# VH-VL binders against q9h9l3: the designs that were tried, part 346

Target 1, 176 residues: q9h9l3
Amino acid sequence: PRKMVAIDCEMVGTGPKGHVSSLARCSIVNYNGDVLYDEYILPPCHIVDYRTRWSGIRKQHMVNATPFKIARGQILKILTGKIVVGHAIHNDFKALQYFHPKSLTRDTSHIPPLNRKADCPENATMSLKHLTKKLLNRDIQVGKSGHSSVEDAQATMELYKLVEVEWEEHLARNPP
Short names: E, the ipSAE of ESMFold2; O, the ipSAE of OpenDDE; V2, 0.75 times the mean of E and O plus 0.25 times the DockQ between their complexes.

## First folded at step 17 (VH-VL)

Design EE40 (framework fv_unasnemab; at its last look DockQ between E and O 0.20; V2 from the best seeds 0.00; counts 0 for: pae O 7.5 > 2, placed apart)
Fold by OpenDDE, look of step 18:
Order: sequence, then structure tokens, then C-alpha cells
Structure EE40 (fold): chain C 176 residues (1-176), chain A 122 residues (1-122), chain B 107 residues (1-107)
Amino acid sequence: as target 1 above (176 residues)
Amino acid sequence: EVQLVESGGGLVQPGRSLRLSCTASGFTFDYHYMDWVRQAPGKGLEWVAEIRNKFNSHTTEYAASVKGRFTISRDDSKSIVYLQMNSLRTEDTALYYCARDEFDSGYYFDYWGKGTTVTVSS
Amino acid sequence: DIQMTQSPSSVSASVGDRVTITCRASQGISTYLNWYQQKPGKAPKLLIYDASDLQSGVPSRFSGSGSGTDFTLTISSLQPEDFASYFCQQANSYPRTFGGGTKVEME
């Protein structure tokens, strides 16, 4: 089987009004939840809004942050050829200015068997926080310090593992 | 073709230092954990150390028997993993293997070097 | 530390025999158990990973089973090239630990 990794990114606001989401942290974990990558990333443009309450990013995190171009190269090197698991992962890829092949992408926000297992509507988009609580009995994204991308990536991987066999079989029969 | 080539072994007296090297080729080195495993003459295998594949900083793990004395490091630009061995003891005498760690499902050593011999003797 | 108890330490067998080697972990290690083959003067070779997955290129006569604490390596029909030492290794926690090894010898 192909190697699987889970990714979660945190974004800050750039642009004139801070409406542009720019990558500020990226975490990648392996199948077992080990951290393969976890770096603060310096956007190419001036940060207008750190979005700290959600992103957990603060100004001090940018002092020694990895420049975006360098980080992107490192991240893509890890992702290439892998099955990449994420939650609402299109946002992560957008921030990375990279789009992974659909056939190798697993978005836990769009896996009906996962929602079913959590007693949620199959076609609903549920939050990572909710699914993690329901299925893993774990609280993530608590407090006011913002999200932990490592924690979120780990949770995402664990959630996927719950439905991996079923979903992979489904995808095999119904390629995207 | 994946290749791992150890070097740096030799005969040393107790208390001395030795630095082992493992040159890797044939794969994306900076994506893999690398480990050292040793085997004393006529004995079984003993895990020594691991270094993980963080890009800007590397996480390391050590066996209790070598912790504080041995340091594992890597140069991803050269595809080399090192084992700095200080304060060597007679019980450190062994064939030292470097191994590539695969961590897709489990954690396993799918490729091994031929090893380099370290002999610690008075 | 997780102790890996491997048995037997040695076994005498003939070509064609079914050989079974067991490995017991002192605590649960899920399926994070690997099996290696080592021939004299050679480096270990991965046979089985994740308890039951056969490494590419390894003959199908080798198989692994088990989860939790008890694991088994089976050679369904021993071949001449299979006389060697075999080691189990847990990868559940640090430090990584190996079994004591099993030497499969010719009867």
C-alpha cells in the first residue's frame, strides 16, 4: 500500500485587508502520528492579521520562520507520491499553492462512512473537532491559544484510520 | 538501488572516541528515519539510536546503554548518518549496522548496511 | 522497556519441514512486530513487517501472524536457504527491542 501522511496547515491574513490566506504553519504526520514536518512559515507578503485565536500564530513565531518557497519545497517533497489525508484539505493545498492528485487525496470532511460512524448525516460537512470528539473521545482545538496543526493532523489521521479499509475499498470501486 | 555503506569502525581502547559514518544512496534520504543497530560477536541484535527526518531539526532516540555517550546525527545534503561514540566501553564492541527505517504502517528496517566493526579493548 | 521473548532459541529441522518461531512481548505492541532473517556473515534481512505483511521479494512460504503480545513466524516448507537465524523486533515503543533470536539448523 501507498504511504499515507496527514497534513494540517495554519494560515494568516495577508493582503490589503488581510483577506488573503497565507500559509504560516504546516504540520505533517505519518500513519502512526509521528511528526514528519512541523514548521512556522514566513509568507512572502506582509502579515496583516495573524488570526491568532484560530491559527495560534503570533508575531514571535515568524522571527525564525521558514521562508514560504523553502517550506513549500520541503512539504511537496514529503507529499509527492503519497496518499495525503486532511480535513477540508483543499484549503491546505490552496495555501500551499499546490494541488495533490485527487486519487491520492483523502478529505475526512467528505467521507460518508466517517460521518455515519459519528451518527452524523453522511453528506454533511462536520468539523474536525466534532468528529474527533465523537469518534475518538478527544478534545482538540480547546482554549484560546489557537489550533495546533500537529494535533489536528494527528486527529485527522486517526479518524481516517477508523474508516480506511471501507473507504479504500469504496474508492477502488469508484475511482474519483 | 538502495545502498548503505558504513565506515569508521576500528580498534580503540576504553574511554576513547570513535565516529561512524553511513553513506546512503538510491533513495530520498531526508525523508527516512535512520537507525544504528549493533550486534556483539555471537550475540543478538541491539538497537542503538534513531534519528528522525525533520528538515530543520532532527529528533533523536537512544538506547539507555548508550545515552549520554553516543550521538546520532545526519547530513541530509550528503546523505550521511553519523554515530559519534564517546567514552567507549568494552561492551560496546560490536558490528554496527546502519539501517533505513520505514514507517508507513509499522516501523521496520527494510535496508541494512554491511556493518562496520567496532572493537573496544585494552 | 518491552522485553521480547523469542522461542525456541534453536530448532533442528529438515528440508520440507514446517517451522514455527514464536515471539512474546512483555506488553501489548499491537502489530508493530517485525521479523528478520540473518545468515552468517550477513546483515539482517527483513521478512515480515507489521506482524503479517510480507516484505517484497520474500517467498510466500514465510508468514507472520499475531497481535498484542503473541506473534508467530511460520515457514511452511523449509528450504535449504532458510537455515539461518531469525529475530523478532518490536517497534511499538522506545527503546526498540529485539528477540533473542532463533537459529534454524539442519537436522
Scores: ipSAE 0.016, ipTM 0.640, lowest interface PAE 7.5, mean pLDDT 93
Fold by ESMFold2-Fast, scan of step 17:
Structure EE40 (fold): chain C 176 residues (1-176), chain A 122 residues (1-122), chain B 107 residues (1-107)
Amino acid sequence: as target 1 above (176 residues)
Amino acid sequence: EVQLVESGGGLVQPGRSLRLSCTASGFTFDYHYMDWVRQAPGKGLEWVAEIRNKFNSHTTEYAASVKGRFTISRDDSKSIVYLQMNSLRTEDTALYYCARDEFDSGYYFDYWGKGTTVTVSS
Amino acid sequence: DIQMTQSPSSVSASVGDRVTITCRASQGISTYLNWYQQKPGKAPKLLIYDASDLQSGVPSRFSGSGSGTDFTLTISSLQPEDFASYFCQQANSYPRTFGGGTKVEME
């Protein structure tokens, strides 16, 4: 099953008091972690809050960034017809204003066997950072300069691969 | 429509150099890995070199038979991939294909040019 | 290097025949195996990628199967335009390597 990619998006705050999450970067990696897409994306609305501590987005990244409508088209062309892996991926799809079929969506924040391997409660929502440290012995999202969406997408794919066989069997027995 | 057009082939003597070019059109060139694959007269296919896309820092890979003699490079602004061939040997005689390397589901050459002929002979 | 052993090197067949071509890798390559068709004087054309995915525009009579070390390309009902050479290629590791090719020729 190699028609599988992992995605991670970074959002900035737009709208009143920066409360709206708007897409500002998207990274997509293939099954082996090679980068298919990694672009800074210019939101259609004025950026009120870069949320740099988490997003890693700064004003300089918006210079020559790809406009949202163009980026969305590029991203959807990559995602369509593929199994898409993400962590809390509903936030990414919401920022993309996109509905991906549930049968082709894998959310590593909601995979009970993955939590079980990490010695965490099966129904808890664990952070990507925590699961990656526990299961891959790797520190991601280090420091105060924001997250790397490439690093996050790569970690997400590697985490999914740890439970891929058992989870795909579960989904075959329990179709969406 | 995706097109790849190779050029730069010719007849050269052993020990000399030749630069091949492949001009691409019809797709987002800087998003794709690009490869060179050769075929000696009447023989099979041999992978020569690869250059990754801008998101993977244009890193390169080479077949052992050409490592140290050939250099793959690209100019994303012109949508051209190059193969600089130094210290040519008679064994390098082949039709050289440029290929687009799609990697969204495995890694595969989905488009090929018609090739450019390199003959290394005294 | 991963060596790709392709079999047979040549096969004589008639229109309507089922043709099977096999490719064996010297090491496990998961599903990172592609199949290409090459007609005399032409560039190769992708038929199958990632072991079993049919490339857009390729007729459904072509199918690929296998994983690990053993792979098969099948043409269920050979057509006149299918007389050509076929090559497998592994993309699991560098260097990328091709099989020696199989020539499908008219009986």
Scores: ipSAE 0.857, ipTM 0.922, lowest interface PAE 0.5, mean pLDDT 94
Fold by ESMFold2, look of step 18:
Structure EE40 (fold): chain C 176 residues (1-176), chain A 122 residues (1-122), chain B 107 residues (1-107)
Amino acid sequence: as target 1 above (176 residues)
Amino acid sequence: EVQLVESGGGLVQPGRSLRLSCTASGFTFDYHYMDWVRQAPGKGLEWVAEIRNKFNSHTTEYAASVKGRFTISRDDSKSIVYLQMNSLRTEDTALYYCARDEFDSGYYFDYWGKGTTVTVSS
Amino acid sequence: DIQMTQSPSSVSASVGDRVTITCRASQGISTYLNWYQQKPGKAPKLLIYDASDLQSGVPSRFSGSGSGTDFTLTISSLQPEDFASYFCQQANSYPRTFGGGTKVEME
């Protein structure tokens, strides 16, 4: 009955020594994994460290990237009013400088029934790569050329669907 | 202020070809799926073809009745959707609508053009 | 292909009447069901998407309900501008398919 999307972001290093994480790519998929949004985003600050091994972001991606303020407006328009699924999703919201209502937020990095399906301790924080391998028999984030936020968002939605009925019922009984 | 304007319809003989165009304005065209839907005179609606957005590699889907004969394509720089209709048959006679397909919650045609008429007759 | 069966094929009604149109899918389509209105000589217009969500600018006298295979469009108090044909459409699977339509006519 609720509108649901999955989000994943890639960040680059800005600020002193590149330690600040700034949004450089965002991907959003619908319930079926169709891509609603996938843009490279130019941070408002100088990029000190592209973090390419993990982020997949290279200088060439920034040439035509959407300025952060414009991209944020586009992204928030898509997220507003929807259940948003992510993995360690508070990092994505932090990079967006945005708070999404907790009642509409789903984080696959700490859903006990999902860990149980993966034969992992219920309250452990499991990586997206690990859960995806165990539960979907897929290798994501392969190699050292960085992550695909589209691939990661799609995997996140597929993982949530494995526990969606059980977890939504749990949340209805136990409102956050 | 979304507008979809179809053109390229006409009277043709069976076996001939036509190319329909749909010019879009008032929205971020390259973010949307686009579809063709047709309506034979006095009849109901029949979905014909879909082309996905740039983020989904412009992949396509077709109704069985047109697969292999029709090709949907798009030019995002011009905000135009095309329907190349080859090997036309009399049963392809219809008013052809261009529709915008939203997919954030379900899939639905939230804006339609006025249509362009294709008549296939001997 | 998923067949969509609408009933009735036509209904004769007066302004102020409550009108109910049903749509049945040949297999489960969850809530992937849309309703469109079409007036003679005009393009279809979206009324309801995802079974029950009202499209922007559509009057609240229109409502949709149902899930799975059985769906209903209701017009709570018919207005003169509501005399038109109505089509359901499933979006669960390709090909997208429409019901045969229901013509709402003035009595």
Scores: ipSAE 0.746, ipTM 0.892, lowest interface PAE 1.2, mean pLDDT 93
ESMFold2 (binder alone), look of step 18: mean pLDDT 93; pTM 0.952

Design EE41 (framework fv_unasnemab)
Fold by ESMFold2-Fast, scan of step 17:
Structure EE41 (fold): chain C 176 residues (1-176), chain A 122 residues (1-122), chain B 107 residues (1-107)
Amino acid sequence: as target 1 above (176 residues)
Amino acid sequence: EVQLVESGGGLVQPGRSLRLSCTASGFTFDYHYMDWVRQAPGKGLEWVAEIRNKFNSHTTDYAASVKGRFTISRDDSKSIVYLQMNSLRTEDTALYYCARDEFDSGYYFDYWGKGTTVTVSS
Amino acid sequence: DIQMTQSPSSVSASVGDRVTITCRASQGISTYLNWYQQKPGKAPKLLIYDASDLQSGVPSRFSGSGSGTDFTLTISSLQPEDFASYFCQQANSYPRTFGGGTKVEME
């Protein structure tokens, strides 16, 4: 490859009524889908809502989880200077309390050619599950026990690779 | 500072076994793929075996010349990678290097130990 | 197995010379190619990874280029400490394979 990784995070609810999204798991894969990082992360605040149906996080995962400050340092060391691919990636960066340069960010929920290949309106925001089924013929996020952030990060990288050449050419001519 | 220290080399007769160890320090060992690379006297480099990190289930790969005879393994709690060498042949004579395999931008051996010498002779 | 053919096997050069070493893969390996330097009695040292990325701490006189099957390592102005052997290595598929090496020796 490229200096390019894909990321997917799981969040739990903290703060009043569990309305604050706090990082509780992060997975990062390289260009070929090999896993660089996959840790459960302990938020600094009390967990009010595990959001288990979507996050897959349970109380048992927090017992040996990496504290947020340490995990954040590890994650940022991997992301810095690289093209980072994600789906609705703004949510992941917000949970990490991190600003990644827009020029090095690729969001598969906002890539018009990708929607076009999936026979979806170019300006629509499609779910990762839908795009993966339509374009890769693979089911992800199956069942009700929560999502695998590793699986999601791998799918996200594979989706981006379908449009990488044309999208990188577009960005080179139309810098953000 | 990243350090890799190989040990376990020596003189051994054909058909015997030997176990090499590589003790790592200065980095998060369980996050890295680890490899063994050998160099026969006066020859070039030959990749021998790889073991992946904990996130990739410690899966392994081997060069055809050693497959079925050599086994790579690791103990993440001690930061040690091993190479168990069985049914040794004279052509296994080489300096054996332990290498850290970084894979965030391609795959590459960014740190190497000084090596341990294995001589297979009667 | 992907075979890596490296040339030349040896080259005699003087300080200040531009030295070029080539490496050819028997099949496409994208940019999954690395370059290593080895001095007598020492372990190899990474110079270039992913075809063209310079490893931290390696002098800028070293550069790598290429993709697919043809790759080049260039030393723009040879220094005394650069007399060594150089090896390319593909990381596209298993088994990982190295080129035969190039010895850069003093003229």
Scores: ipSAE 0.851, ipTM 0.921, lowest interface PAE 0.6, mean pLDDT 94

Design EE42 (framework fv_unasnemab)
Fold by ESMFold2-Fast, scan of step 17:
Structure EE42 (fold): chain C 176 residues (1-176), chain A 122 residues (1-122), chain B 107 residues (1-107)
Amino acid sequence: as target 1 above (176 residues)
Amino acid sequence: EVQLVESGGGLVQPGRSLRLSCTASGFTFDYHYMDWVRQAPGKGLEWVAEIRNKFNSHTTAYAASVKGRFTISRDDSKSIVYLQMNSLRTEDTALYYCARDEFDSGYYFDYWGKGTTVTVSS
Amino acid sequence: DIQMTQSPSSVSASVGDRVTITCRASQGISTYLNWYQQKPGKAPKLLIYDASDLQSGVPSRFSGSGSGTDFTLTISSLQPEDFASYFCQQANSYPRTFGGGTKVEME
């Protein structure tokens, strides 16, 4: 293996009408799926909408959550200098208020060979749930009580590993 | 500054028990896997046991030579990892190291304590 | 268990020499191979992790290579402080296992 981790974040709604997405949980796994980081994170702004159906975040999770500034520092320490894999990962980086180099970023929602293996149009943006079911024969994000960011990060790493050799060769020939 | 300090070693008769402790400082202890590695006098290194971090449910792994006799555990509130050694045998005689197990890129022991000596003799 | 066979068991060398130590796994271990240095009376020190990544603070004269079953540690220009024992270690599967060690001695 390489210096490669997978990340998945959960956001809650802050700001006017809860329309701003603020980081409320982050999970990071290593190449084999072992969990390096998994903390609930307290946004610096008042939470208007927990978005519980999708985020899995409830008020009880915020009681002893890590403050955003501290969590961000911990997370960036893990990500810096590594290849970071995610699904629609721009949203995670935006919530972290962080810029990760494109050369070290892998987005499983924008890897044409991965869609091809799933019998999906190469340029379509497929959900993590759909790709995981098609390619790994595993159901994730089941039920109505929210998603597990650990489960999502693990699935994302496994999906990337299916195309890793092919995609790394492509990136070496066609640097971003 | 990362520090690991082992204690609890000594001279003990076969069949007896001993508990080793390793006190950690200078890092976020509950985020790391912790391992015990031993070295018999004049011999090489032998991995003994591992305990995973809080995010991986503190699960454990053991070398076959100690499985069923040794128990690794941790107290994250005190930053201590333990090795409970039961039914000790003469072949358990060694210097016992505590090691921090980093797993962000492979799995490797990036910091080691100075070790504590265990001598099992009749 | 995965057996790690390390060679040579000892080597005599002079300052400035290139020293090569090899490690062979009985099964494929991908790149989950680490190298440690140990001086008499001291704890081991990490040199290389994941087969080829140099640990922070370790001089660039140390390098690691290999994947699968065959691995090499190279010291490109031996320095006085490099006379020590070296151990490889696989972290691919449990139990983790170490090679028998290589002692690098002054010629």
Scores: ipSAE 0.844, ipTM 0.916, lowest interface PAE 0.6, mean pLDDT 93

Design EE43 (framework fv_unasnemab; at its last look DockQ between E and O 0.66; V2 from the best seeds 0.00; counts 0 for: pae O 5.8 > 2)
Fold by OpenDDE, look of step 18:
Structure EE43 (fold): chain C 176 residues (1-176), chain A 122 residues (1-122), chain B 107 residues (1-107)
Amino acid sequence: as target 1 above (176 residues)
Amino acid sequence: EVQLVESGGGLVQPGRSLRLSCTASGFTFDYHYMSWVRQAPGKGLEWVAEIRNKFNSHTTYYADSVKGRFTISRDDSKSIVYLQMNSLRTEDTALYYCARDEFDSGYYFDYWGKGTTVTVSS
Amino acid sequence: DIQMTQSPSSVSASVGDRVTITCRASQGISTYLNWYQQKPGKAPKLLIYDASDLQSGVPSRFSGSGSGTDFTLTISSLQPEDFASYFCQQANSYPRTFGGGTKVEME
């Protein structure tokens, strides 16, 4: 079986009126939840909105932050060849300006067995926070300090592990 | 090519100190956990210490047999892991291996150095 | 600490023989069990990780199985280069611990 990692990214607002989502932090954990990567990342464009309430990113975090191009290289090196688990992961990949092969991607926001286990509609898009609370009895994204991408990545991995066997079998029978 | 080269071994008397070094090359050093594993003459393998990467705050773990006496550390800028050995005992006599920890799935030692010999004798 | 009991301590075998080495953990370690080969005067070499995953470059005659407390390393057909010592190692908890080793020697 392929190695598996979970990723979560935090984005800030750049461009006109801060409407462009730019990568500002990326966290990657392995199957056991150990942190493989966790860096603040400096966007190539001026930050207009730190979106601190959600992102947890502050101006001070951009001091000595890893330039985007360098960070992207580091992250891609980690992801290449692996099964990548994330929640609404298309947003992370978009921010990274990178798209992982679909066959090696696992999006916990679109796994019907996971929703079923949480007594949610199978085809609904549930939040990471909700699924984590329901299935892991754990509170994440608590407070006003913003998200912890490490915490979110770890939660995402734990959620996937709950349905890994079933979902992998499903994918094997129904390859994307 | 991944390479691990240990150095610093030698003959010392009990109670003395010795510092081992392991120079790593051929991989992204600061991403990987590093460990020391030793092997007494004609005996099996014994894990000694582990140091994690910067993302895990360089957390260290030690075998009970060396806790309080040995210190594992690393210099990521130089790709070196160290083992400071204080209050050495005769039972510390062994070939000391530097090993890279795989961090993706389960922890295993996928690369080993050739080792450096430490002999503690009066 | 998790004790790893490896058996046998030594085994005499001939080329072509099927060799089985067992490792038992004092408590459940899931699949966090690795196998190493060590030849005289050489550093250990990783053979199997996560109980059953074959390390790249290792011949397919080597296989690992088991989960929980009981694990097995199997050499389906012993080759001349396989005479060596073998060690299991648990990675479930700290301290990391090795089995006592098994020496596979020529009959």
Scores: ipSAE 0.024, ipTM 0.657, lowest interface PAE 5.8, mean pLDDT 93
Fold by ESMFold2-Fast, scan of step 17:
Order: sequence, then C-alpha cells, then structure tokens
Structure EE43 (fold): chain C 176 residues (1-176), chain A 122 residues (1-122), chain B 107 residues (1-107)
Amino acid sequence: as target 1 above (176 residues)
Amino acid sequence: EVQLVESGGGLVQPGRSLRLSCTASGFTFDYHYMSWVRQAPGKGLEWVAEIRNKFNSHTTYYADSVKGRFTISRDDSKSIVYLQMNSLRTEDTALYYCARDEFDSGYYFDYWGKGTTVTVSS
Amino acid sequence: DIQMTQSPSSVSASVGDRVTITCRASQGISTYLNWYQQKPGKAPKLLIYDASDLQSGVPSRFSGSGSGTDFTLTISSLQPEDFASYFCQQANSYPRTFGGGTKVEME
C-alpha cells in the first residue's frame, strides 16, 4: 500500500505582535518524493511577521497566493484516507485547522526506532535537520533565507522509509 | 465530470509532422501529470510520453521508439497537452490516447480520452 | 527497459468462472503495477492500481495481488460485461511499459 504522503507547512505571524501562527505555504509529496502540492497560501488575517529566517516567506509570495479556505480544501482532498507523514505534524494540522485520524498519522519527531538509529535518546524530540544529516547524510534548511517546505517534506518521507517496516509492524500490534 | 478530448489526428506521408492536442476539463489540470499512450490497429498499448505537473518543473519523459522525434508539452492556462510528432514513420500508425496520470498512491492512468487516429502511409 | 510478460494471451471462459491473469516483470517493480480493462472500440479503463488497490466504482469481484516481479489479476465470478482485453502496466521506471494483453472471450 503506497497510500502515503508527507507534508510540511510554513507559518507566518499574525495577530498581536505577530504571535499567532497562520498557514502561508504547504508542500505535499508522494512516497517517492514527487510533489503533489506546493502553494503559497494567503492567511485571512494581516501578516505582521513573515518569520522569513525560518519560513522562507516574503511579501512577494503573497501576491498570487491561494486564499486559505481554497487551499485548505485542496490540501484536505489530498490527505483524506492516506497515511500522512510529517515532523512535529501537530503544528501542521493545527495551522490547517484539521483533524487527521491518529491511525493514519506518522510523526517522525516521535518514532523511537528513528531516534535510536540516529544515536539519540528514544524519547527526545530531535529536529528534522539533525535527523536528516545523521541518517541521510544530507544538509537541509541551509542558510538564512528560510526553509523549503518541499525539501523538508521530501526529507521527512525518506526518514520515515528508513523505519517504515519496523514501525508499521509495531502499529499493527499496538493500534493507536 | 473529468473529460479529455483528443484532436489533430489524420493521414500523413512518412517523414511529415502532426501535432496532437488534448483538451482537459473538470479538474485542476496544472496539478496532474499527463501522458500519451498509443495503440496500433489490433495491437496492445504502448506508452509514448509523459509531462509532469508545474510542481515538478514540467519534466518530460519519452519511450525509446519516439525519442528525438516527438515532443510533449502543455499549456496550463488553456488546460491543453500537446504531442508534436516529427519525422513520422509507418510504425507510428496508431490510435493516440491522452491519459491523466494520478500519482498520489503509486502512478496510474485513471482517465483516458477516446483517442485520435494517426495513419502514416505512402 | 522493463519488459512485462502477460499470460495467457487469451482465455475462453463462461459466466461464473474464476479467471486469473498473470503478469511478470523482467526486474523488480515493487508494487508499481496497474491493471486496465479494454472493450472493443473503447478506451482502457483503470481497474486496479498499485498492485492491489481497487479503483472506485470497480466491482469487488476484481482483485489484484503480488509484489516484486510476479502479479495476478483475479476475477472471482466472471460476468457478461467482463469479456474484454486486460493489460498490466508497470510504473516503477521510465519508460512505462505494458504487458501484451489478455483477451477474455466467451466459451
């Protein structure tokens, strides 16, 4: 079964002092890392802080951005009924204002065997950058111009594939 | 609701050119990979070419039998995929189908047009 | 290029019969295999994708199985509308390649 996609979202700051996180980009890749979706998304509220250092979002990206309501519909159509892989994926689902079934959710920040392969404590929350460097020998999130959500989603899928057999067997024996 | 309508087929002499078009409707065209698949009279299916979506740089792929002669392209603003066929040979005689490539769960052709006939004969 | 060998090339069957069609890849293709049905004068129709997933709207009497190099399409109880040609197709590598087809014809 390859009904499995990986997602990564970028958020910008809205609300008082830019403290509210609002969806501004979403990337979704298939099992092989091919891009199913990659759009800049216009939040319904005024953007106070682009958080460009991390998000990679700039004012120019908002000019032709897809409105949140439309983007959300497109994204949910892709995610529904699939195993969705992400890193600290709760943040992505929160930004989408979406509930995905736990039985179909895989969070690479909470997979003990993955941390074990990286020589990290099983219960520690390790960054995507660290796990990707340690296990895939690849540098992601390089520089100060922000992250690529496509690159992050692709890395997340590749990390999951390293433990897929072991973790799916674990989940079959211990259903969430 | 999803429709694919091919056009541009006809009778041509060997060595000549034809351009096929496939007009798509009922879905977000620029999000899908598109392929051309052909079928010679009384024969099986042969994949000809694929063009990827806007998120994968409109990358193109071809069957060995058509490399260097055929070019697949697309106009996302008009929801049309094209197949430019140059240096046609009698072996290119076939019904040419336009197919939508779904790639969310493996890779597969979930919708096909009815096809347009290309006959290369002297 | 990956060669897809499909067998048999034709099979004669009666309504209610169990029909099995096999497809063998010249090298491993994981589960990247699809099955299509084609009726005379019509475009192909997707039946099964990714080796075993049934396309929406396709009757449950159709099932697919296999991984690696050996794949099977099964029709558990043949119906009159199932007399048609069937094609497997690998999507693991470029170029994409089809099997030679199997014609299921009435006895």
Scores: ipSAE 0.861, ipTM 0.926, lowest interface PAE 0.6, mean pLDDT 93
Fold by ESMFold2, look of step 18:
Structure EE43 (fold): chain C 176 residues (1-176), chain A 122 residues (1-122), chain B 107 residues (1-107)
Amino acid sequence: as target 1 above (176 residues)
Amino acid sequence: EVQLVESGGGLVQPGRSLRLSCTASGFTFDYHYMSWVRQAPGKGLEWVAEIRNKFNSHTTYYADSVKGRFTISRDDSKSIVYLQMNSLRTEDTALYYCARDEFDSGYYFDYWGKGTTVTVSS
Amino acid sequence: DIQMTQSPSSVSASVGDRVTITCRASQGISTYLNWYQQKPGKAPKLLIYDASDLQSGVPSRFSGSGSGTDFTLTISSLQPEDFASYFCQQANSYPRTFGGGTKVEME
């Protein structure tokens, strides 16, 4: 059987006006939700906006954070050769400065059967929070302390499992 | 190269204690689960205990035969896993292996040390 | 606890033979089944994990199959270095449990 992992990242603002999204945390879980990787990551540029309300990143997290170059190497070793599941996963790959093969990528924000199970339009882009509440009866991203990338990666894997058999068959018939 | 080196075995009387150590090198120790597995002379393999990585709160699990008597722990700064063995019995006589627990696809022991011998005898 | 029943306990075989070892779990364990080889005086060595995945460096003459309760390790053409003991081990549930072993001996 092919190895499958789920990933979620948190970003902070760098560059002019803090508009550039730079990687500041990455979490990777296995098929059963056990955590393979969860590190705070120090961007190579000065942080302008921690975006704490959404990212959960605070200044103290950066004190002992892994430099981006080192963290990227660690993360890519885990992802190589695996099916990688995420939600709006192109944003995570962009922050990693990395392109994972499309045939090994699964994006829960763009899976029509998953939307249909949630009684949502098949072409709609639905939030992870909404899909998780609707389909798993679980509240994630609760409160105002920002997101947990571990919690989000775990939820993403559980959502994919709901459509895994159907979607893997679809992709075999219709290679991306 | 992955290396696991066990130590702390020896001859001990029933009811006494020993502490085993396993020193790890050649991999990112704090990212891995670790287990102890034992083998009595001429017998098969018996899993003893597991300790998870730092990302999973160092949660521990034990075989029923050792629960309450043995404690697995780890020091990630030194890359060492320990097995504290209290109230030893003659049935605990075995070669004790340290094993790396991989969990990226299933759960399995992909590297083993050479073991350290514990003999419990009067 | 999940009991693992391994058969046979011993097999005599010649170089070139196809050898099949079976392992039965007392409950369903999905594909969470591993196979190890152990030579006298040596630590066990992982051969197969997750029922059918071959560990790096293990020759392709070794293969694993099965799911649920019934599992098989096959050596398609026995080599001199394959005379050893073989153990299955389930990883579906705690405690992790091993089969009783199978000794593959030279005929």
Scores: ipSAE 0.751, ipTM 0.898, lowest interface PAE 1.3, mean pLDDT 93
ESMFold2 (binder alone), look of step 18: mean pLDDT 93; pTM 0.950

